# Designs tried in a protein design chat: VH-VL binders against Exosome complex component CSL4 homolog (exos-1). Part 11

Target 1, 208 residues: Exosome complex component CSL4 homolog (exos-1), of Caenorhabditis elegans (q9xxd2)
Amino acid sequence: MLAETLVAPGDKVLDAIGEYRMGKGLYEANRRIFASVAGFVNVYGFRDKSDNLVQVIEVRRSEDQLDNELLPFHGAIVTAKVMAVGLRFAKCDIISIGDKVYKKRFSALLPKKKLRPLEPELSEPFKNFVRPNDYILAKVCEDAEIKDKFVLSIAEDELGVVLCRGRFGEPMQKVDWNTVVSTRTGKTEPRKMAKVPQKCTLPTQSVA
Key: E = the ipSAE of ESMFold2; O = the ipSAE of OpenDDE; V2 = 0.75 times the mean of E and O plus 0.25 times the DockQ between their complexes.

## First folded at step 4 (VH-VL)

Design k7 (from d12 with heavy chain S103T Y104W, light chain S30D; framework fv_dalutrafusp; at its last look DockQ between E and O 0.22; V2 from the best seeds 0.00; counts 0 for: pae E 3.8 > 2, placed apart)
Fold by ESMFold2-Fast, scan of step 4:
Structure k7 (fold): chain C 208 residues (1-208), chain A 120 residues (1-120), chain B 107 residues (1-107)
Amino acid sequence: as target 1 above (208 residues)
Amino acid sequence: EVQLVQSGAEVKKPGESLKISCKASGYSFTSYWIGWVRQMPGKGLEWMGIIYPGDSDTNYAGKFKDQVTISADKSISTAYLQWSSLKASDTAMYYCARFYDDTWGYFDLWGQGTLVTVSS
Amino acid sequence: DIQMTQSPSSLSASVGDRVTITCRASQSIDSYLNWYQQKPGKAPKLLIYAASSLQSGVPSRFSGSGSGTDFTFTISSLQPEDIATYYCQQSYSTPYTFGQGTKVEIK
């Protein structure tokens, strides 16, 4: 999958930058995004000076990886891969913390009750939010019942799916906060997409 | 006494409907999942699906989602497995089992089984 | 779906023997693996959960090990009452699939 794809200089990463902010290890040519270094594709999020969560896509080299010296901690924004969906929990592997990629994966659980903001009922299945092999931006949180695993939440608007693929391995494209479309079939699927600040198409600047 | 008691053996013809039951006692019925497991004669165990009686949330194995309905009645602490139209291939022992999801998940209590025979 | 493959399908051993059964998952399931015992004509019984945790009331001669894709179930000293079919089950991803089973018989 994209976020773990090994690339060489000159390999195409994206047909268009879209909602991502372009990070290191990438360059633009003919409106397409290519790798400038050998490494693996990574997506991470950080809060900017205005407290907006920004999604960044980059290429990381192996020597930029962490060796578990900075453990995931409560409140941290991490990138994780959804590995499997269970009854009460999705099983995830934490890939990176901020812009630092781990050499080893940390196991984490994404509880069904932390898929969206607190509400009396959560009757929707996991597949309307996340599916196996999706890459997500998530916040690390605490849970007294879970002793040997990290707990993740995607309930905040800025968290959720950042990369996903369709049935044939094709990239999915974000339509809105809860919908993606297959680049191959044109069919839509539900997902809880991570929200990013949208650029205004009309000037709204006030002049003194 | 903590137990699951299943309804008795059934002999049916193809095309007939059937609903078998699993009655829980001795524990909080709405605090655990109840799953259904099929075992065809001489074959292994096959996970069919599961229900959380507290909110009626269900999860089915793809093979069974269009073949059976799993339901539960909180007022009598009973779970059900139902077919609208039986086939000869439904001949099997059917077990209900309590599933404890402590993050790991496992069946820690089993019913005695209901034998369903579908022939001629 | 995750496929669970058990080996061997059957085995014959003497009382007092060490018996080992293996279970392989088609993808990594971490430690989300359970072992059940089913005696002839009876419902299954949980022996091991979370790959290596012994269920209360189960004799200590039963043990489990492994993680990821490869798991082992061991009976350290086979007893006559251990004649049964043993099943592994993954609880990592729904549907929670069982292995085909290993029939254990006495020589």
Scores: ipSAE 0.670, ipTM 0.848, lowest interface PAE 1.3, mean pLDDT 86
Fold by OpenDDE, look of step 5:
Structure k7 (fold): chain C 208 residues (1-208), chain A 120 residues (1-120), chain B 107 residues (1-107)
Amino acid sequence: as target 1 above (208 residues)
Amino acid sequence: EVQLVQSGAEVKKPGESLKISCKASGYSFTSYWIGWVRQMPGKGLEWMGIIYPGDSDTNYAGKFKDQVTISADKSISTAYLQWSSLKASDTAMYYCARFYDDTWGYFDLWGQGTLVTVSS
Amino acid sequence: DIQMTQSPSSLSASVGDRVTITCRASQSIDSYLNWYQQKPGKAPKLLIYAASSLQSGVPSRFSGSGSGTDFTFTISSLQPEDIATYYCQQSYSTPYTFGQGTKVEIK
């Protein structure tokens, strides 16, 4: 059921445009239709000048919706899982906002330039900050270069890795704000650790 | 038309230097990564490295680190792969490819390849 | 580095046959896997990205499945034009690595 479906930027709305005309809040990539904005999928029809029925699919922005509380918003602190570390950004899934755990995961990007507060060393490996399967506290922010996805930042000292595991899946312990140690091997690894405030809630999700 | 056009085949001797090129057209050159892939005769594909022309950020596979240099000239939308001193073992087909670093990352556009032959 | 292992290294099938190629990663790569087709004397072509997403313009007889460490590439009905070597490639972490390839021939 396409109608009234809540979508986030980057969510696939259709495998193909089909008989629909693309409305606002959508973009096409590889013949698939994706949401460019957070909101609800809306389908409406009208008759054109030739009396043909035209169906338009659009995403109505969440800004216009009363249910904005259901989606990550700019400035929000979220818990996200790092899914992969790319070249320019880490791919993340937002799993919670504050104490609210989402049933649906929202895809987000963590740009390399948003790892440190002041001019991150671009030459430093991304893996020194976060790694796949890490859980992070991050702030939802805007990026002029990334418009079709949620963007995260961990630049603030209070943001960063809150839970991480070693190469064998073992828990890592924080040594300092920039270092963790494997509980299995005793080896240290670099991580940008969050200065976790006392009210940090992690969702009870198993690290897959 | 969106395409990558590579420089022509090269025949070289061991010890010679070489720089091959990959010219992009039809898209924003500075908005996509350009990777280099080696294919030795009768062998599989090998990821060598990649460059982001927008800021010249470069990553190499360990095997190719310090063995080759990847660069780009954004003013002419061209990426380069170069050797300071060729070896016979460098004989291979070399492909440049556009890497779309979105959520998943993939090589969606490929050059036609440059054959490099190094022999005495 | 993540190692990608394909199987089989080569296969021969008849036109219309279902062809299956497997790719195994040395560690979990979630769905960050691509499949490429390389015809003789040609550059590789992207067929599948994100483990199961069909690239635009690619025939529907091609498909991909899997997540984590085990992936499958399928040609539902092999056609003569499908003679090629197929490669899996992980985009999970650098260095990006390819499988050794699977050569597909027609009997």
Scores: ipSAE 0.542, ipTM 0.800, lowest interface PAE 1.3, mean pLDDT 89
Fold by ESMFold2, look of step 5:
Structure k7 (fold): chain C 208 residues (1-208), chain A 120 residues (1-120), chain B 107 residues (1-107)
Amino acid sequence: as target 1 above (208 residues)
Amino acid sequence: EVQLVQSGAEVKKPGESLKISCKASGYSFTSYWIGWVRQMPGKGLEWMGIIYPGDSDTNYAGKFKDQVTISADKSISTAYLQWSSLKASDTAMYYCARFYDDTWGYFDLWGQGTLVTVSS
Amino acid sequence: DIQMTQSPSSLSASVGDRVTITCRASQSIDSYLNWYQQKPGKAPKLLIYAASSLQSGVPSRFSGSGSGTDFTFTISSLQPEDIATYYCQQSYSTPYTFGQGTKVEIK
């Protein structure tokens, strides 16, 4: 395998980039790919929003660390925690991408206009969709007006809240796509629930 | 030219109703939140609540929820703060302020304040 | 609700002194912190937003720094016109609470 190969600066790594995305520690000359630093060739990949395999090739120094941190990217499906709800944005931390839980948390914004499809002037309060401490399944978006933070959407039917707690800290159970019920009190609360079965990585189980 | 102009000082008795106003000019009234901030005599600033005039979405601080009503009339670019039954403890200066809430949120434009005095 | 605590409650300094005011949030607020100046008898005025961004028209002697829970506001060289009460405010989570204020006087 190409991965795990030790290279020195100037060593050829690939005859052509092919379908790889070029990562750190590489450069292209005469359509060939060469190492720019000494280290080990590393290949990692993920599935994007369209279920396409995206593979990145890079050169890294030998390390004892067991993690390879993949940054969130446009179209990725992530699990995020709602940290706070403001007037036009909920402030979120991206917790994981796919089945990989990040060691670092990435700040993100969930705009009110991204709570429901094609509704630029949403008239319902934010609390009908998400609340602080909810965990959500969301898609990473781009927004030309928002810089230095990731932008999330839960507008698609399959996206939304996957875990939430009631006002006494108790687990809430999904009733339908817009309603949860307290396992303690039997009272309901509105939420925008994720449509598909729970497949995301959650901090209570997925971090083990 | 961009300004918030509040209604004049009020002297009231406990139990009376009151509606004070905040008229915006020089900007798109429906593009910004308008908040209300209380300052009791000799005390600091308290965030009371806020309204988005375009759709009347409101958000209140807990201590003011159900104690006051915040509303807006976008046809005349005016926001309101209203009490149904004033208490002596409502004696304070009340400011309206435009809240710019895009990526960052802050009060960038303030009214001159309305002094409300509630006493027998 | 996020509680904002300012220190000191008041201070007195000479013209030309460096003045430092701190603001502590009861939980992390990232960089969603604003600083306002209120002169006696007047409405507040925004000086700093996003913890460190200087509002247009505000003198460069004013600055802010910090993130998370601990924030600092500095006047590099105190001027007579800077007599005022200064407030921090978080804009991270509603309600967008203010600190208690710090009164700055010249003596």
Scores: ipSAE 0.294, ipTM 0.652, lowest interface PAE 3.8, mean pLDDT 84
ESMFold2 (binder alone), look of step 5: mean pLDDT 95; pTM 0.959

Design k8 (from d12 with heavy chain D102N S103Y, light chain S91E; framework fv_dalutrafusp; at its last look DockQ between E and O 0.18; V2 from the best seeds 0.00; counts 0 for: pae E 3.9 > 2, placed apart)
Fold by ESMFold2, look of step 5:
Structure k8 (fold): chain C 208 residues (1-208), chain A 120 residues (1-120), chain B 107 residues (1-107)
Amino acid sequence: as target 1 above (208 residues)
Amino acid sequence: EVQLVQSGAEVKKPGESLKISCKASGYSFTSYWIGWVRQMPGKGLEWMGIIYPGDSDTNYAGKFKDQVTISADKSISTAYLQWSSLKASDTAMYYCARFYDNYYGYFDLWGQGTLVTVSS
Amino acid sequence: DIQMTQSPSSLSASVGDRVTITCRASQSISSYLNWYQQKPGKAPKLLIYAASSLQSGVPSRFSGSGSGTDFTFTISSLQPEDIATYYCQQEYSTPYTFGQGTKVEIK
């Protein structure tokens, strides 16, 4: 009930801050917490460096609900940069949600099993799907066992690589949904390309 | 008992072939990566490469690519490190190790090591 | 490849001393760093994973910290059985490279 409550400037939100961290759109007077703007009460959480859950309370306008205080959520479509590829996971940074670029990056994992629906007995090397410095369109997945990272999937056909470069840093061009070609050498590389009508571009420009 | 048992020490001449083994027991061999780590005399550890015995997927450090072959035989739960033509510079201790890979990865189980000596 | 640089290459300390070893990565590796102990003539043994998480059965005098490029391994009170060479290893990107090692001796 507290979350989603509409408030006006000067409305009391809490009798005391309690266990919450005070976020935007609030102020304290006489040990009580009041709204400083009109909007909806929002509560969100994150884990600090000591792995403690910290809950933040704020007042936000509906147009401002997608900002750096809002975590990527289950089912969200995000753009992420592949930072490194390990054996079973790629390490990624989430940089945007939809067409809104985050001010900070969020660490995420892309498990091998989330690259495509694969048969258990046959698997392709991770490098055939994504490589470091690729930009990918991915879906955020829920996983209760992960404590400090988001989990991504590119298993759906519309998800996958949207921008990639070759071994010399050169632009790569899509040949088909599983293959790109170097603009420099003419050699091909495997990738899982996002099946959207687009040429490979930077994520902030590939949407617009 | 969960363990990795490596084949015994080898003394070889340059140009000879060699295949050393790492036999796993007490766990599901096809469900974990097995890596190979070299330690030259008096020197540190070097990650050589790794295999997933379930599908034979391999990953080599560039220095060792085309210098060695990593393989596995899942019917006898054994991983192998193989040279087609040994060099004196291949003299080293070679460890196999199981790589636990779940969100964070690390070598959690090590073989006892196989000393390979290559000299004329 | 990500290069891991340990410092110092060797050290000598007294029983009970606090010992600190550093490891620097050539690029950010987040918290994907492991520490291993290798006693003479033995295979390595995992002590710490994820930069700061102690492996089961590892004494609490061992600890790790850091993220990004700079990492620290600490033995809070050196014991005689801690004579060994200690290695960091990144598991951020293959190949999963090791540091060159730090040999710890008792004076």
Scores: ipSAE 0.262, ipTM 0.622, lowest interface PAE 3.9, mean pLDDT 83
Fold by ESMFold2-Fast, scan of step 4:
Structure k8 (fold): chain C 208 residues (1-208), chain A 120 residues (1-120), chain B 107 residues (1-107)
Amino acid sequence: as target 1 above (208 residues)
Amino acid sequence: EVQLVQSGAEVKKPGESLKISCKASGYSFTSYWIGWVRQMPGKGLEWMGIIYPGDSDTNYAGKFKDQVTISADKSISTAYLQWSSLKASDTAMYYCARFYDNYYGYFDLWGQGTLVTVSS
Amino acid sequence: DIQMTQSPSSLSASVGDRVTITCRASQSISSYLNWYQQKPGKAPKLLIYAASSLQSGVPSRFSGSGSGTDFTFTISSLQPEDIATYYCQQEYSTPYTFGQGTKVEIK
C-alpha cells in the first residue's frame, strides 16, 4: 500500500508493520496491518525526544489535511512523492511535513548531487536511488535559484525511499540500504532506502 | 538576441566524417541543456540526445548512442553533433534546441536547422 | 521507450474553425507533455508545456489539456498563419519521444 492510497475500513495496508511505528487509523490482525477508518494512507517522519528520525504509517481522514498555511522550510523533514525523473533533477511533490498532510502538493526538485555525499565524483543513474511513484523522506535544503521550487536531499542515511511498488503494483520490501525485493516475483531492485532506527531492546531482555 | 545559430548545409559521401555546430548567444550557455533532433525528409521529429555544457554530461537515445557524438565548447558557447562515418540513412534536417530542465522540461529555443545530404 | 500516437495524422479546416488534435502515451506520463508547432520549412516552436501551460508570447487561441495517457491540443479559431504540423512530446523519461505529427491545412 502506498501513501495517498484511499482505503476503507478493513482494507489491508501492509503485510507486516516492519520497521514503521503504527500510527492512527490502523489495526493489526494475524500480523497484517489493516485500516480501521476511511481515509488515505500516509507515511511521515518525526524526530523523537532523542533526535532519532522515526517513521510512522497511518490512515488520515481528508478533514485532517492542512490548508497549505505552513510552507516547507529549510531543514524540515518532509514526505514527498517522486513524480518523474529528469536529466539533473527528480521531480517531486511534497505530500506532508511531519505528521501534517498538505491539501495541495508543493513542487520540489531532488538534484543528483543531493542523492548521496559522494555524488559529485560517482555519477549514477537516478533509478539506482529513486524511481517515479516512490515515496521518500527528504530534507528541505536551501532554496533553488528559482525561488518557487523547493530543493530536497536524501543524502543522509536516515533519508530515502520509504514506500515503493514493483512493476505489477506489488509492495516492495527493504532488504538493505540499497536494495528492495518484490513481494510478488522475488526479484531485487536498487533503491536508496531510508535507514530506520535500531529496534529498542528492553534492558532486561538479554540473549543468554 | 537570444538565439541558436547552426552551421550551413552539408553534402557528403558515405564513409566521410562530419561535425556540425550550434552556436548560442544572448543567454547563459552553461545554464541550459542543448539537444539534437533529427527530421528525415517528409518524416517527424526524433530526439537524438542532449548535453549540459556546464559539465559536458550527455544523455543519448539508444538508437543514436553509437552513431553520433554530442559535445560542447563552453568557451565559445557552441554545441556539436559529430559522425565518424556517415551513411545514406543519415540524410536529414538536424535541429539543435535549448532544453530547460526544472520541475517541467521543454525545448523553448530552436536553431534554424542544418540540412545534411549523404549521397554517392 | 514511451510511444506517442497522435490523431488525426492530417486534417483540413476552414479559417475560424475549432481544431482538436489528440495525443496518446503508451504509459502514464502525468502532465509531462509539450506541444510544438512546425511551419513549412521552419524549425519547431514551443506552444504548450506541462500539458496545459501556454508558453509566453503564444496566442491564447491555443490550449492544451489532459493527464496520464490522453492529451488534447485545441485551436479555438483557426487562423491562416496556423497552417503547420503539430507535435506532442513527452518529457516524463528519456529517451524523449515525439508523436508522429498532425498536419493542419486550410481548405
Scores: ipSAE 0.721, ipTM 0.854, lowest interface PAE 1.0, mean pLDDT 86
Fold by OpenDDE, look of step 5:
Structure k8 (fold): chain C 208 residues (1-208), chain A 120 residues (1-120), chain B 107 residues (1-107)
Amino acid sequence: as target 1 above (208 residues)
Amino acid sequence: EVQLVQSGAEVKKPGESLKISCKASGYSFTSYWIGWVRQMPGKGLEWMGIIYPGDSDTNYAGKFKDQVTISADKSISTAYLQWSSLKASDTAMYYCARFYDNYYGYFDLWGQGTLVTVSS
Amino acid sequence: DIQMTQSPSSLSASVGDRVTITCRASQSISSYLNWYQQKPGKAPKLLIYAASSLQSGVPSRFSGSGSGTDFTFTISSLQPEDIATYYCQQEYSTPYTFGQGTKVEIK
């Protein structure tokens, strides 16, 4: 990535550190350099004690900039698409914040422990809450165990699934806050539905 | 050094019990999943199941559910695969592998494998 | 369970040849696909993750592409040390199933 490039946690910034020194907001994994924070890539140079020119690459946090509106931030309500359901996390792409649609998708994780106000039972499967291709209203939050990705929560009653489709791609309709019904088959499925409709932006191209 | 070291080859008879091990070193054992993969002679890889040593959360493939038990002892950074009663059809190479679980997941570290031979 | 089907099951090519292996999922798995190399008598090795991301230390002649149901693994110039069986694996949903493998040999 080039200087002034907008990055999110977990985004690859460089394939290798090369001639750069690693500054703030970055971490190394498998010899690759990744962003640990949301912000802009910045490269600056200085002369070291031996009068050698040193170039440092860093990510300046969006919070350090006056305009945080361009990136997801902690506490923000976002619209996200569930891409997959893993062992501990639902894998999500953040699509928008409020009415602002992002030009790129930001990767995020939705931990199982962030699905309900009270910690869900470990035995209850993710599929009872969210499924792939669901669109959710979620809050960006912090997790001590996850540092390299955005973390989402739908634990609040006002958060959860806002749009979902059945196994045949048909739209599902809300029956109650925990149940949807297929418009095609009439079969019900469990979902954690958002109770309070909030402004959400869904790209039309992503629904098909 | 980051590595997974598995226990040695086993020769057993049908009906016998067996527990093989996978010892991890060089990384935080409780921060990664450990998966078990079976490879029958001359065949492909089969995902058997996986365990998170941090809390012993375990998932099995349907084919292996109730056929084997996956466990871990985090005090010695060791994962286990065990049979209560072996069958001849259990003859295979068994691999343990570290599973990185993030937005994407993959097996990035593999044990050397344990050959289990079950014959009368 | 998601089924992964590789093609071909085996192939033989010359040193320097372009080799292509395909993997098809029984349903869409987005980009949640990995490629592994297993040399004779050895444990598998991760080559590609997230359908197209090259694992660190892996030669650039290896690449992956695709999304949804159809994926491709490519060796741009086959080398003698590339003799192995290659496997795709989906990590979209458990169980994380493997393809049946593709055995690559040199003529």
Scores: ipSAE 0.821, ipTM 0.928, lowest interface PAE 0.6, mean pLDDT 90
ESMFold2 (binder alone), look of step 5: mean pLDDT 95; pTM 0.961

Design k9 (from d12 with heavy chain D102S S103L, light chain S30D A50E; framework fv_dalutrafusp)
Fold by ESMFold2-Fast, scan of step 4:
Structure k9 (fold): chain C 208 residues (1-208), chain A 120 residues (1-120), chain B 107 residues (1-107)
Amino acid sequence: as target 1 above (208 residues)
Amino acid sequence: EVQLVQSGAEVKKPGESLKISCKASGYSFTSYWIGWVRQMPGKGLEWMGIIYPGDSDTNYAGKFKDQVTISADKSISTAYLQWSSLKASDTAMYYCARFYDSLYGYFDLWGQGTLVTVSS
Amino acid sequence: DIQMTQSPSSLSASVGDRVTITCRASQSIDSYLNWYQQKPGKAPKLLIYEASSLQSGVPSRFSGSGSGTDFTFTISSLQPEDIATYYCQQSYSTPYTFGQGTKVEIK
C-alpha cells in the first residue's frame, strides 16, 4: 500500500516489515503487516541523536493532517511523491514532514545530479532510481539555479524510495539498495531504495 | 554565428542505412541538449529523442527507441541521427534543435531540416 | 505519455483580427508548455516558453497564458507574416509531445 492509500482494519499494507520500524495503526500476522485502524498509510523519517535516519511506517487518520503551519525548510527530511520525470529533473509533491502530513501539496524538483553523492552525471536514466508514483524520503536542499521551487535530494544512503507499486498495483518488496521485486510476478526492477541505518553489526572474523 | 547546419537531402531505398548530421557553431556544444524532431509530409511535429553531447546521455521517445540511434561527436560539434534499415514510412523532414535545459526547457535554435525520401 | 490536443485544427482570419488557439494536456503539466511557429517550408521558431514568457526578438502581439491542463496562445492583431502553423509542446516529462498544430490563414 502507498501513502495516500486508504486502508481499513485487516487490509494488508506490506508483505514484510523489512527495514521499517512499525508505528501506530499496524499489526503483524504470519510475517505480513496489516492495518489495525482505518486511515491512510504514511512513511516518515527522523534523524536520531547520532544522526542516523530512522524510518517508520504507520496508519494515520485524515483528521490528523497538518494545517501547513510548518513549511518545508532547508535540511528537513520529507516524504514526497514522484509525479513526473524529465531530462534533468523529476517533478515531485511534498506530502509530509516528519510524522506530520500536509493538507495541500508543495511542488518540488528532484535534480538528476542529486540522485547520487557528488559524482559526474552517468548515462543511467531516472527509472533506475525513481519512477512516477514512487514515494521517497528526501532532504530539502538549496540549488543556486532554482530559487522559486523546493529542491530535493536522495543522494544520502538513507534516502530514496520507501514505497512503490508494480504494474498491477501490487506492493513491491525491497531486495537491496538498488532492487525491488514484484510480490505478484517475482520480476525485479531497479530503484534507489532508502536504507534503514544500523548502529552495530556483528564483527566479521577475518581468516588470514 | 549561433547556428545548427544539417546535412543535405537524401533519397534512399528501403533496407538501406543512413546517417544524417547536425553541426553546431557559435555556442558551447557540450552545454546544451540536441533533440531530433520528425515531420512526415503534411503532418505535425514528432519528438524522437535527445542527446547531451557532454556525456552522450540519451533519451528516446518509445516509438523511436528501436528504430534510430542518436549520437554526437563533441570534437567536431556534430550530432547524428541514424537508421540501420530504412522503411518507406521513414520518409519525412528531420529537424535537429538545441534544447535549453533550464527549469522549463525549450527548443530555442533549429536546424534548417534534412528531407529524407525512402521509395523503391 | 502526455497527449496534447490543439483547437481549432485550422482557422482563417482577417489582418488586424485577434486570434486565439487552445492547447489541452491529458494531465497537469504545471507551466511546462511552449509555443512554436512554423512558416511554410521553414523550420519551427520558438515564440513562447513557460506558458507565458515571450522569447527574445518575438513581437509583443504574441502572448500565452494558462497552467495545469488548459493553455491559450493569442495573436492580438494578426499580420500577413503570421500565416503559419502553430504548435504547443509540453516539456513537463519525457517523451516530449507536440499538439497536432493549428494552421492560421488570412482570408
Scores: ipSAE 0.397, ipTM 0.721, lowest interface PAE 2.9, mean pLDDT 85

Design o10 (from d12 with heavy chain S103D, light chain S30Y S93E T94Y; framework fv_dalutrafusp)
Fold by ESMFold2-Fast, scan of step 4:
Parts: C-alpha cells; structure tokens; sequence
Structure o10 (fold): chain C 208 residues (1-208), chain A 120 residues (1-120), chain B 107 residues (1-107)
C-alpha cells in the first residue's frame, strides 16, 4: 500500500503490521490490518522518548489533510515523495513532518552523497537506493553548496524508503534493509529501506 | 528496421592503433546505452564498458579502462571502440549491443560483431 | 566485481529432454539477472531478463527463476535449434559481468 492510497472502512491496508507502529484509523483482525475510516494511508516518523525513530502507519481522513503547517527545519524527520532522479540529486516533495501533513508540498533535494555513509557511496546508481514515486523518511539537513532549497539525507540506518511500488503498480514488501519484493511477481529489487529499531518492531495494543 | 551494424574485420600488428564502429538505425540513438563486449577465440563473453550517447557518459570494466576508449557521435548515430596500441591479447570478436534500462537493464539488440586479429 | 559462475560448463542431451542450467552470483543481485543464447558464429540473443521475464518473440519452452544469488535457466523440451552456448549476466552493478557459459549439445 502507498501513502496516498485512498481506502474505505474495512479495506485491507497491510497483511501484517511488521515494523510499523499502528496509528489512527486502523484496526487489526486475524493478524491483518484494516482501515476503520475513509481516507488515505499515511506513513510518518518521529523520535520517541529514547530518541529512536518510530515509523507509524495510519489512515488520515480527507478533512485532516489540511492540518496546520510547520516549515521543515534542520534536523527534522520528514516524509517525502521522490519525484525525479538526476545525476547528482533526486528531486523530492516534502509531504509531512511527524504527524502533521502539509497542505502544500515543499520542494527538496536529496543529494547522491547523502544516500549512505561517506566511504561506500561512489559506485552505486541512485536506483539502488530510491526511485521515482518512492516515499521516504528523511532528515532535513544543511549543505553549503545548495542554498534556497531544503536538503534531505537518508544516510542514517533509520532513514530511507517506507513505501514503494513495483512496475505494475503493485505494493512492494520489505525483505530487509536493502531489499524489497514484488507482491505480484516475486521479483526482488534494491531499495535503501528505513530501519526500525528493535523496540519499535514489537506489536503495540491500543486501549479499547 | 532496428539494427546495429558493425565495421568489417581487421588484421593488425602489435603497436598499431585501431578504431571500430557500431552504427545504429531504426531507433532513437540518444535514448539507449551502447555497450561493448569482447569474446576471445573459444572463450566466453566479457563486458568492456558502456556509453550513453545522449551525454557521452561512460563506464568501463577495470581491466579495460586503460586499454580502450569508448565514444559516440550523435550526428551519425555511431558508437566507437578505440585502441591506441594493440597487443596480441586483443585478438577477439568485439560486439556492440544496445542496453535498455527499464529498471532491470539488459542487452536487447546486438551487432553482428567485428573480428580483430592482432599478430606479428 | 561480482563473479558469475555457471554449472555445468557443458552438457549433452537428447531432443525433447528437459535441460537445466544454474548460475550463482558472488553476492546478492536481487532479480538483476539476464540469460543470453549464442549460436555458433552468431551474436548473442536475449532470452530472459529480470531473472524470469521472457523476451518478446522467444519460445515459451525457455524459462528462468531465482533471486538473490541462485538462478536457474530451463529449456522444458530441447529442440535441435537450441544447440548453443548460454550465458547468464548480472546488470545489478558495474562492471556488468557474464558467467563463463554453458555449451548445450545434442547427443
């Protein structure tokens, strides 16, 4: 399932919660995750009390999409959509910051040098990390060479792709930190997947 | 029709220079990569390098980086493989091939090959 | 560099036999694996791309499977025109490497 996928109550969102923490508008039945409200699927990240990055999946009602906006700021963890991949950077649109979804999207750049730690970076193409239409968790950072634009990084292990599609528009499932598998074809392909810390992979239960 | 046509066979002596060609027709030359593959007599296929004619971006296999130059001329839809100084070990069949990168990447169209013989 | 190893290096089979060739990568290449056929005196021809996708115009008796490091190429019913050397090739990262080839002969 992709972040802007429209759902109705009772629609299946995930076959298992996996590494996500369950947010609003969802319920679990027979180990599967379903929408409890009409809206769109959203994924966001935030730092918990122990400074661990937590990935939350939720269903936002249409009226909630117009929530108050905060500008992206240095060090913030944002959800962004990859729009296009170039030679030295990918163009992205910032969609949300934490649980706040922007009404307007903010343009940002994801430089190739911010895809992973400095040393291993030089020999791999962009497509091994992110591709157009991928949704990513990224950190807003500063770059002396890039001014008047937001700059993103996914170099930290906890950052990277959270939702993506295969060639037929089918959902991709995370296999590990660098591998996704097509739910339709069974083919695998690389992505730098956002890693959830061990404490955040455990199932959580909501108070009834 | 869509095809790659390579230049004819060459017989050379060690130390001589050589430039062989691969002419594309029937498709947008600047929209696909062109790769070069070596096959020594009785041996398997060996990838040498690749060029994107749209911007002349190249990538070489390490062992060929200092041995050959790959280039392309957009005005005549032709790719080239060039040696400044041939060695007997360069004796081989050389194929050019179109590389289509649609997420996975593969060589979907091949030239007929150019046989290069280098002997004293 | 990613090393591609094919098995067997050669085989002889009868018309109508099922032929299986394997290819192993020295590291994970996901589904970035292609299979080519080269008939004597001819240029290679693409048969299978992305591990299991059949190229347009290629007979359905050819198939591929596998992911990661281990891949299989199968001819379900060998025909006389299938006499050739078959190569696997990874397109995951530069340099794009080929296996050593498997020569298929009719006995």
Amino acid sequence: as target 1 above (208 residues)
Amino acid sequence: EVQLVQSGAEVKKPGESLKISCKASGYSFTSYWIGWVRQMPGKGLEWMGIIYPGDSDTNYAGKFKDQVTISADKSISTAYLQWSSLKASDTAMYYCARFYDDDYGYFDLWGQGTLVTVSS
Amino acid sequence: DIQMTQSPSSLSASVGDRVTITCRASQSIYSYLNWYQQKPGKAPKLLIYAASSLQSGVPSRFSGSGSGTDFTFTISSLQPEDIATYYCQQSYEYPYTFGQGTKVEIK
Scores: ipSAE 0.012, ipTM 0.571, lowest interface PAE 8.6, mean pLDDT 84

